# Designs tried in a protein design chat: VHH binders against Protein PLASTID MOVEMENT IMPAIRED 1 (PMI1). Part 4

Target 1, 154 residues: Protein PLASTID MOVEMENT IMPAIRED 1 (PMI1), of Arabidopsis thaliana (Mouse-ear cress) (q9c8e6r131to284)
Amino acid sequence: LVRIGMQKLSCLLSVEVVAAQNLPASMNGLRLGVCVRKKETKDGAVQTMPCRVSQGSADFEETLFIKCHVYYSPANGKGSPAKFEARPFLFYLFAVDAKELEFGRHVVDLSELIQESVEKMNYEGARVRQWDMNWGLSGKAKGGELALKLGFQI

## First folded at step 1 (VHH)

Design h11 (framework vhh_8ghr_2)
Fold by ESMFold2-Fast, scan of step 1:
Structure h11 (fold): chain B 154 residues (1-154), chain A 127 residues (1-127)
Amino acid sequence: as target 1 above (154 residues)
Amino acid sequence: EVQLVESGGGLVQPGGSLRLSCAASGFTFSDSYAIGWVRRAPGKGEELVARISPSGGSTSYADSVKGRFTISADISKNTAYLQMNSLRVEDTAVYYCARSYEVTWESGTEYTYFDYWGQGTLVTVSS
């Protein structure tokens, strides 16, 4: 892919994995992990250290860092804002001892987070924005949720 | 598919020794990957205990285990080892083998991140 007229932005995505919580009692004792990767490739995938479910919760409290690039067309002098190429990341919970189990998959487009942050930085002077995410789980973990905090640095 | 499989955990008495093994598949140790041993004890956070660059031969250790633990790699067997000597009750933990990278950010800040983890092996140090 040729990105004519686009510039490259180096970005460090931070994913604070808080917990998988409100899990059914049937999940107690399972070892869980959280995986984050670029949606279009398995390169650069990052996983938390496994965490065992106790009393309906797996409290990871671990931050993952992923270095990536986002392409964009810069703002023009005629008032058009910068436009960012999509950079989707796939997030999912998995069971270390039972990888056939599926708990749902969630996609976050980093380009949308960057665009929102850039707009706010222009008037509020904010340099970093944090996004609290709370996603409902499915399958054996139905009724539970995955809590994350996303951030990035440029 | 990248896989890391740990073995060698078990029950050992204080002052004893234990050797953990990490068999890697889906990549070769001739690549620029580092292999780390990370432990988690009940009620404690994770601790990077030891790290080796199998191709480069460089090693590093946490202060808590320096002089007692030795990390090594056998390139021909694609396996990393953690030799644990003079074990203490506080070494009781689940030990994980992980593939890691050290990335230098543009500002000069270095981040270590892990992209694959083994299943973990329990080490209990008790009399």
Scores: ipSAE 0.000, ipTM 0.260, lowest interface PAE 13.9, mean pLDDT 79

Design o01 (framework vhh_4orz_3)
Fold by ESMFold2-Fast, scan of step 1:
Structure o01 (fold): chain B 154 residues (1-154), chain A 119 residues (1-119)
Amino acid sequence: as target 1 above (154 residues)
Amino acid sequence: EVQLVESGGGLVQAGGSLRLFCAASGFTFSSYAMAWLRQAPGKRREWVALISSGGSTDYADSVKDRFTISRDNAKNTVSLQMNSLKPEDTAIYFCAADYEWLGSDFDYWGQGTQVTVSS
């Protein structure tokens, strides 16, 4: 578990995919999905079930789970906080029936969110947080947004 | 549709040089990591060189200091300069693209270009 001066944290990432909203009328009728994966590998990638766009919205209302590991150097009693190695995840919307369409890509470095959570638990007794995300889409979905919520269990 | 088209392959004598090109279309080239892989007859495909979307490069030990990978985002091309070629470099060379970060599996592959190095 431990590199010299470093520990391994096993996490379950939860991604509540709420909706793709405010989509242009030209998107109506397309089946959309949301993919979440580690940036460095497609191994363990997860996707929502396809959801058809109706009246400018695809309401997924689905939670995805991904198991992951994060390496960190623990906080010391001298006031140095825990330091986490980067753990980027890639999020993107795709069209099942038109895979050539790209709607933008979003990267979240989970190590930054986990570091904040661990520091609060150690110093303030805070509970593990959930982060609301709302990302603007591009390409043919420009003007629309992807709404989701991230959380962790350790 | 997405296309990766390799060119520049051919027959060369040991110690010679070749420059391979890969022309990309149908995706946002500048956001993708680009790689060259090769497959010799009867062997599995192996990685040779990669260049990230940000321009960082890496090479397999077998080609280090002999091959140089580069990219031109304005022209949507990636190139592989191959120097001091050896008979064991004989293979079909494939261009591949993966979204920003090099993963275990690539998003897109070219059809390959044959490189033959005679002794």
Scores: ipSAE 0.000, ipTM 0.164, lowest interface PAE 12.4, mean pLDDT 81

Design o02 (framework vhh_4orz_3)
Fold by ESMFold2-Fast, scan of step 1:
Structure o02 (fold): chain B 154 residues (1-154), chain A 119 residues (1-119)
Amino acid sequence: as target 1 above (154 residues)
Amino acid sequence: EVQLVESGGGLVQAGGSLRLFCAASGRTFSDYAMAWLRQAPGKRREWVALITYGGSTDYADSVKDRFTISRDNAKNTVSLQMNSLKPEDTAIYFCARTEYVYDSSFDYWGQGTQVTVSS
């Protein structure tokens, strides 16, 4: 019932997976992947091709796409801005041949990116097109980081 | 263990068509999105088409309106219908799945199927 009276945007989330970098030497030779999925649904989960760690880095350089809908309540003439229902995505690094290893999980709410883009358009006359993300890793990858670039199309 | 097997590649004249198939052994397609990617000689792998478990599709601009991805979840198959083929479509085509849980193997690629388009 949360979506009563709301409109929807057809949206394509793009995730440019740049690299897992500054990894400990113990990670060299492991094949890594990055997974992106909607937090609450199994539909449309995507992940990178495996990339082997060499010299402390796995350079994926791969873009992932997820199609989704974002629900919102339109702006009203009383000065209330449009309100977007949360659309969280879960991101995580994994080891292909060592699935017991966990390196942390990160959540990004696509609705917040859309809201920021709309605010920038209204304030500065230009949309935010890309968000650079750099997340610290944990577990055996502690000290390393995951670099991504997020974008969306509507 | 995940095993993906691509088929349907071959030599075709520009303007022709081919249909590629990806068959999975075991329960490979359960709850997963499936993609077709390609790699031309000396180039990086690029995503071509994506289909979610529910059937939502997306395509790279280079193949939009020419390629159609479809799946049969009951048979654990995904196919790529390629129309109006161009010489620049020449590549090895790979089938890949995505996983969101650590309950199976993490093989993402089959061995690929060669597509060659002559002008």
Scores: ipSAE 0.000, ipTM 0.133, lowest interface PAE 17.2, mean pLDDT 76

Design o03 (framework vhh_4orz_3)
Fold by ESMFold2-Fast, scan of step 1:
Structure o03 (fold): chain B 154 residues (1-154), chain A 118 residues (1-118)
Amino acid sequence: as target 1 above (154 residues)
Amino acid sequence: EVQLVESGGGLVQAGGSLRLFCAASGSIFSEYDMAWLRQAPGKRREWVALIYSGGSTDYADSVKDRFTISRDNAKNTVSLQMNSLKPEDTAIYFCAKDLWYEGSFDYWGQGTQVTVSS
């Protein structure tokens, strides 16, 4: 793994897991968790504490933190913007008491969030600090959604 | 398009070892994340081990420290070394290309049967 000509940015990814909501009645009583991991698992995965589904929702209201590095080539004087190496993270809901159930997987590339933040500051003069994510669930949770908020710190 | 052919299964006694092989055809094998999954009689198919294109590995808790997944990109093969086998490991084993960006696995072939006698 060689990254010649690139600089390293130390980053703390924050994942505020809000809720799994609008779940089918058949899911009431299940304990759910949300897992966030790097595509390659060298630094492990982080998970929420279990949260029981009540009246179609599991309200986690927990923030997960993941330390990582993002590699980039800095902007040049000829108007070329900074270019970031992809840094994908996998997100998924799981059932603590029914591990055979799958509710879909979602990928977020941290490098795309950083790039968007940089571009908006350059073009609009505004800083983007938080991204609201709302993903449709599948399997037994079809019709439900997972709500979370992403942020990063440098 | 990846075609995968599993081999190496058989009958083994508890505490024994077995190595499974997966041969891939024609595609750019080195770019794929590869997985082993298994299905025991009357049970759902479950994931066992994953090896990423970059060489990192991940394992299900039930097989951690007993199984080792490896790949040989020059030969387009994935192997699963299974040690300290238990009757609970009895299953048909499948290799699959991991399409985790899509949240799914791509299977090819009938798998290879592993039977662990008590």
Scores: ipSAE 0.000, ipTM 0.130, lowest interface PAE 14.5, mean pLDDT 78

Design o04 (framework vhh_4orz_3)
Fold by ESMFold2-Fast, scan of step 1:
Structure o04 (fold): chain B 154 residues (1-154), chain A 119 residues (1-119)
Amino acid sequence: as target 1 above (154 residues)
Amino acid sequence: EVQLVESGGGLVQAGGSLRLFCAASGFTFDDYAMAWLRQAPGKRREWVALITSGGSTDYADSVKDRFTISRDNAKNTVSLQMNSLKPEDTAIYFCATYEFTSEYGMDVWGQGTQVTVSS
């Protein structure tokens, strides 16, 4: 689609994958990974190295990076704030050796995070902010949590 | 053809300093952001430092206040000054390019330079 009148904000999204934790004993020994991708496409998806569950946790301690663009209409002098086109990312835990297992999927719209920080954005590539995210898992991992830290640079 | 050649690594004791260099060729260097990444044995590559085409810098929390990235556009070089080195800084260090018009991710072209910090 044509983005007439819109400007482009170039971003580097960082995803520090801390751990999948408080997992049921039945998951011990499984190798897990975390995938991050744009919601609309599997192209450019990034994944952690596999990490084995031990004592109810898989401690990834790995940072993933994705270059992306967010399109927006600038603020005007008549009181209209900048408007950002949605930029959703999909996050999910998966089992390397048991692809049939699903543990839930979480969507974060990067445009909403940028909107929160718009007054402090720096087009020179400065890291604007970091968010701690803890998401409840489902399926065989119900009761467990996925811990991440999100950040971006402009 | 894009070429990045890292150098300056070596063995140093904890608390010491090293300066890494990256010589770049084959692209319009001045238009690209440049970064340093590192990879320790058994770990995935992690981002360390970034410098934009305009000279703005950013650093990973683990190295902030210890490392300084700089660039020399006249020589097509990027350098990383590493102070107060710790054993956990032991890794192969890679120079990488960022073109923010691309959505591909961090691009590493060279073999890297090994940094070993003894306790």
Scores: ipSAE 0.000, ipTM 0.226, lowest interface PAE 12.9, mean pLDDT 79

Design o05 (framework vhh_4orz_3)
Fold by ESMFold2-Fast, scan of step 1:
Structure o05 (fold): chain B 154 residues (1-154), chain A 120 residues (1-120)
Amino acid sequence: as target 1 above (154 residues)
Amino acid sequence: EVQLVESGGGLVQAGGSLRLFCAASGFTFSDYWMAWLRQAPGKRREWVALISSGGETDYADSVKDRFTISRDNAKNTVSLQMNSLKPEDTAIYFCARGYDILSEYPFDYWGQGTQVTVSS
């Protein structure tokens, strides 16, 4: 993938980790964390502080910030939209004291969020600045959900 | 401070040519897209030509094959060669720096402009 002629945009990805909820009773008492990283590398991963499951939920209520660069070709006055190089992030729940447990993985491409915000700005005159996400969990946490709010600043 | 200063505008007969210049200062010129925009009386600003940091160019359909944008990174200048001018090319021409991708108008700085008047 060549970045010739592309501009570099400094971006701050914000991940408000709300809760892991509707968890099976067998999960009560476990300490959970949420990890966010670039899909292509484990370097630079960020994690929430551990949060203990009580009455079927772990209420993190913590915001994670990740600085990154997004490469793009600018929009032009002929109506051609800005084009962005993919910037995928991997999200997953983990158990602090039982790291062998897997609860599923979710990928969000930051370039797609930026593209949606640009399209909303062009069509409606207002930016989309926050995305509410509810992801189904698997494994021992099947039936539960991970609730997050994603945003970005540039 | 970011500054863009245009020059080269003037009066010309239909079918004539003009060359516009923009002197940039206050930022790392070679890292940015540069553009020429124009605004005719009572109209919104419209884009006419742009050039990437790598020298790739694009043009609005109304000026394609008549205008040529170029840059000199050693001198921090961008220029617009305007050939086969038409009365509808009459406008104030602005030099602009490309940056704001979330804006409908993807530029964050403009010069004061230079007037181009084409008589029929």
Scores: ipSAE 0.000, ipTM 0.114, lowest interface PAE 13.6, mean pLDDT 81

Design o06 (framework vhh_4orz_3)
Fold by ESMFold2-Fast, scan of step 1:
Structure o06 (fold): chain B 154 residues (1-154), chain A 120 residues (1-120)
Amino acid sequence: as target 1 above (154 residues)
Amino acid sequence: EVQLVESGGGLVQAGGSLRLFCAASGFTVSDNYMAWLRQAPGKRREWVALIYSGGSTDYADSVKDRFTISRDNAKNTVSLQMNSLKPEDTAIYFCAAESYFDWLGEYDYWGQGTQVTVSS
């Protein structure tokens, strides 16, 4: 395979799954997991080990690693910046013992994180390589939140 | 398991057209980088066209303006429309796909190929 028009950037996406916290008492005792996958597909899904909710929280403290690539058109000498092909990932919480329950979904585009990191390096002399993600949960987990830390290596 | 099956090849006269299809199973084509490559006897495989997950496309100079790659999400297929065919387009055409995740260290999935022969 030879690439001529666009270049391929090999990436390792790290997802530090911290906790599902401030959960309603009705959630206590459920075993939860967090799934990361490509949007609109189950291929290549990566999940945490199940963690039981106790005292309103499930403290996963687990890091998931996903190898992937991002395609881009490099910056040219005429001042045009690099342009990255979208690379979206879908994140969601699930209950091992109750698959019908839904707690909300969140999409993060890795290409946008890479672009932001490059921009910060150019303007501030420091690269942003870690993003704190925190989103509210819905359904039976309404009022709770899921805490993650995202990073990548090239 | 990801599988790709090519079809649509055949014998065609110079100046004619053919449409190749790549049927995918085990993943959705709209979410994946998809490419067409070709290999003539005794030659190395060379890329011809590709479509990125976001829908942008790219072509080798030898086929630019003659070939068009596209997706059909309803049929979960990728096609290659080949117009103004030349004898030098004679080759086995392969479909390749790349997923977001590859724990084995390989990012590309390959089909078995479909033969295209262009007579003068």
Scores: ipSAE 0.000, ipTM 0.122, lowest interface PAE 14.2, mean pLDDT 77

Design o07 (framework vhh_4orz_3)
Fold by ESMFold2-Fast, scan of step 1:
Structure o07 (fold): chain B 154 residues (1-154), chain A 121 residues (1-121)
Amino acid sequence: as target 1 above (154 residues)
Amino acid sequence: EVQLVESGGGLVQAGGSLRLFCAASGRTFSSYEMAWLRQAPGKRREWVALIDSGGYTDYADSVKDRFTISRDNAKNTVSLQMNSLKPEDTAIYFCARDVYELTYSGDFDYWGQGTQVTVSS
């Protein structure tokens, strides 16, 4: 489908959720999940299966897949680069049995990752790019971190 | 299964206004990205405006600041307010659903027959 001066890019976002690790001992026994959703809505959220904290870590080892569209204005012949519309996703850790606990929230704008990667993917011949991410946790999980790997395919 | 029914089109003079409606049936309407597209005689269909489940909107450059898309999830409707209409806005206007995130289909699906908008000079 083509828009006036805009095109639609279909993407498969992969979120490999590795672990929540170096957690305080007080977190042991809690069941945790990781949620990925569009920043401005709770609809369409995707989450891991619950994973229990043992000895300071919850080793999810689960990959989430999200199909998403990003709209963009293609590069013009006068040197203007392609411009992508924002597509922010919210990432957060949650406790299955204690949803009042907050461990921090992180936003990743998929359109910025795609904009950076589309030109590199085209000239490098790669169809997938991957980012290692580690985010410090807060609240009851302060001192711990969430480890995951983002990738997408166009 | 799912049905989209457009209405509100008609004849209007340049500079006038029209409001189009799209009535949708089926569950999970509130989770869909909805869009308006148009097709003028002898031309391809082109995107006009979209609104996602969270209320984010976007518009084609040709209609920015003249058209406003909105939705009412309680009534399963999407509306397009068209102001300062020009003869070049003459077209059949279609409502479409664009499913994203975890889905079988990532493309726009057209279920409506459209509503004719004619703008005289």
Scores: ipSAE 0.000, ipTM 0.105, lowest interface PAE 15.6, mean pLDDT 75

Design o08 (framework vhh_4orz_3)
Fold by ESMFold2-Fast, scan of step 1:
Structure o08 (fold): chain B 154 residues (1-154), chain A 117 residues (1-117)
Amino acid sequence: as target 1 above (154 residues)
Amino acid sequence: EVQLVESGGGLVQAGGSLRLFCAASGFTFSSYAMAWLRQAPGKRREWVALITWGGSTDYADSVKDRFTISRDNAKNTVSLQMNSLKPEDTAIYFCAKYRFTSLYDYWGQGTQVTVSS
């Protein structure tokens, strides 16, 4: 007996912004920030505090938290597993002092992280599982990378 | 140690009502979704109702509008209110701690519900 309609799951996405590193010397002195938002809306966007590039890196060492809902079709007792609707988040590096600069955009779908972690959920509450992510930067920051650690709690 | 203990089953005439209870212990109850499943003689176990840790509910089509699932986090209990019972509802009813897959972490011994025509 297939369920009708989606259930809503409250989630807390954690984004530990480690660093933008291996940056070209031409970027030394710029103040950088990292923005995280739902892909389809600016509502609830969060940003790091500005961090100045020194010796090829901006070491943010800041954790961002975003509360959101993920919609899903629950598991059926007949062996059908839970299915989650896509919940994409957009991540990008920006320059506070030079807003015209673009360094690339990266999308992570929270529903995919939830699906990957389901087997490892245990009896004592929702665990935050961490994913180490390193993304290559583009534009003036080409050759550099953005280092993040993603996690979530249900 | 996770324990789920069902109660409230019994014999009832068609059209009647019963309320089932599940007492949970050994885990952080308020952090987990809870479900009711049932198994009729000679049939597979089937899902009946779900309540998430956030309070959202869902029901199998066969029981929708007749059954209501609820929870009391202060007492670590989940309940199933069954109205307008039919002979086809005759089954052993199980309380289950729900994972977000088809694998239920744990379920109890069950409580028998018999609906006479």
Scores: ipSAE 0.006, ipTM 0.121, lowest interface PAE 11.3, mean pLDDT 79

Design p01 (framework vhh_8pnl_2)
Fold by ESMFold2-Fast, scan of step 1:
Structure p01 (fold): chain B 154 residues (1-154), chain A 119 residues (1-119)
Amino acid sequence: as target 1 above (154 residues)
Amino acid sequence: QGQLVESGGGLVQPGGSLRLSCADAGFTFSSYAMAWYRQAPGKERELVARITSGGSTNYADFVKGRFTISRDNAKSTLYLQMNSLKPEDTAMYYCARDEYWSLDYFDYWGQGTRVTVSA
């Protein structure tokens, strides 16, 4: 796909990994990590440091930074807003000592976050810079949740 | 991971010199235009100097002839040589990559590097 007529926006995505919490007692003692990668490739993932589950939680308190590009068609003088090409990232929790365990996968499209920020500024006069994400976990971690805060810099 | 980290600031007397550095751990430094911005307390961020990927430079009128922007693509590092410093140059200094949207969307949440010119 040739992106003729589109421009490229350089972005720094910040992923503040807060905690995996309300985990079943069977999860206590496992070392967990959170991985973020581009959906279109398995290469170039970033991960938190391992964090051990204690009393139903793993408190990562770590921020991951991901440099990326988003392609877009700029806003025109006729009142049409900028349009962005999808830029999906895959997020998932993993167990360092039990790689066979899966706790669910979540996709966040960075282009949607950027477009929401632009739309809020243009139509509501508000700037949206940070998103609180709380995702339900599955598998052995069912009933627990992963808490993240997403932001971006352009 | 791909962050811009500023360094080299400090306290100097009027007429002194400082060299600021900005390190980029990313793999694409050479493909971007780079810039230095500054922000004094209670004021908006303002552009100080810009350098393209090809090495062309532009300066704000208030620093032209005193400051020099340069880059080392092999080291993924941006520099700002600051000569003949004035009290009015006191600010937090930030480096930035080229941006295609309005600069109103450009927020720098890094620490920057502080330059204080003794008044």
Scores: ipSAE 0.000, ipTM 0.072, lowest interface PAE 20.1, mean pLDDT 75

Design p02 (framework vhh_8pnl_2)
Fold by ESMFold2-Fast, scan of step 1:
Structure p02 (fold): chain B 154 residues (1-154), chain A 118 residues (1-118)
Amino acid sequence: as target 1 above (154 residues)
Amino acid sequence: QGQLVESGGGLVQPGGSLRLSCADAGSIFSDYAMAWYRQAPGKERELVARISSGGDTNYADFVKGRFTISRDNAKSTLYLQMNSLKPEDTAMYYCAAEYTFDWGSDYWGQGTRVTVSA
């Protein structure tokens, strides 16, 4: 069988951080931030500006942009679809003034979002390039959720 | 100290079975990839099996077909079913909670000892 080498896709990942909401009353007054990291050390981590919890929510309304590359093997003429190499990003909420607090962490693999977008184009004739996400929080923020929207541009 | 507690280790004869458990008293279990590592006397710690938050599994070549990793997020417990045990499996077994993109594990248990001998 013919083997195809890996190719590179240049991507701009957008993370629209909407809010941390339905937070316990004990969280009111804390300044929160949201961090997005990728495995590659040279590009560093990206964080929102601090946002203070008021009446059970911190409304960030900030978009983070991360430049990255995703590697893939293109589709072959024998019915094998394109295969994307894993590109994981870590998302987590943190307290600016209480770094010891942990509220849970979530991993999103950008390659899976790209694969889903390609599959939607093949089956429905349209690409999905934005995903609404809501993740349950833990620790002192248990019962709350982090709302954000992911997108990518090539 | 520490939120991960291993149990289920012991002495077993070659060809026997053991089931290891790792309980997380904290609230971070469901968001983490979980793994079992082992360290034999005089050797470095090595990865045995890993399971993602979504349930995808990966195994070291030397345990494929013999060991099964699984998790119960409702009970915050990680398991390792060990079948067809060999003397070479003798080691201290460690539970780890880690992020898939990090270089290393975020949380470690204290370990549980497995001894395979006649």
Scores: ipSAE 0.000, ipTM 0.120, lowest interface PAE 13.2, mean pLDDT 78

Design p03 (framework vhh_8pnl_2)
Fold by ESMFold2-Fast, scan of step 1:
Structure p03 (fold): chain B 154 residues (1-154), chain A 119 residues (1-119)
Amino acid sequence: as target 1 above (154 residues)
Amino acid sequence: QGQLVESGGGLVQPGGSLRLSCADAGFTFDDYAMAWYRQAPGKERELVARIYSGGSTNYADFVKGRFTISRDNAKSTLYLQMNSLKPEDTAMYYCATVYEYTSDYFDYWGQGTRVTVSA
């Protein structure tokens, strides 16, 4: 029913940072953090508190929250569902005392999570969706993994 | 001068307690994570505790179990309850407002409140 383009959806992204785990012994003693930011800009990054690696694991157990807007076009007739504009977020592990180390970067497009949720949501809205994420690390952390749980609410 | 005003610091003996307050003197913080930082003479500024607009909290390992961060959004006030204080806690304590997108970059820092822990 709208004749003008995109609608705006306010969204809160939650990132429960569980752990960096199964890390090589060479990583023990390093202080690690996890960063989440919009892919389009280096400004507005949100980070965990530093966590020291012990016995191959850094157990962050911290939730990060990011407020954002996602733009979408409503469904237009039969055969064309609502379309959401891409909203990618970049996730990465970093070493507080060794910023030159790279452990890989992972992108999650929030618009894809919202699209999936809209298609599978119960109309009797009970709760937010959650996604378990487990990403393999690279560089000096190769063989390790980063465990997160993503959620959002509108 | 600053948009945030810290208070509650002072001289206290080891094992003592202090409650720090940070009042928003006219700056909106309902959409912001709020944090307490500290800086000891000759050391880098370090994050002590952070609280998000929804009430979730993070603490540096060296204060876990001793400090509690809380906020009252209706009063635009942030608190830090400091128990079992140690000489190592001696520092200037700063209140910072951090947009929930931003980790360590702050638009506003208060003047600070001085905490000295000595016998």
Scores: ipSAE 0.000, ipTM 0.122, lowest interface PAE 16.1, mean pLDDT 76

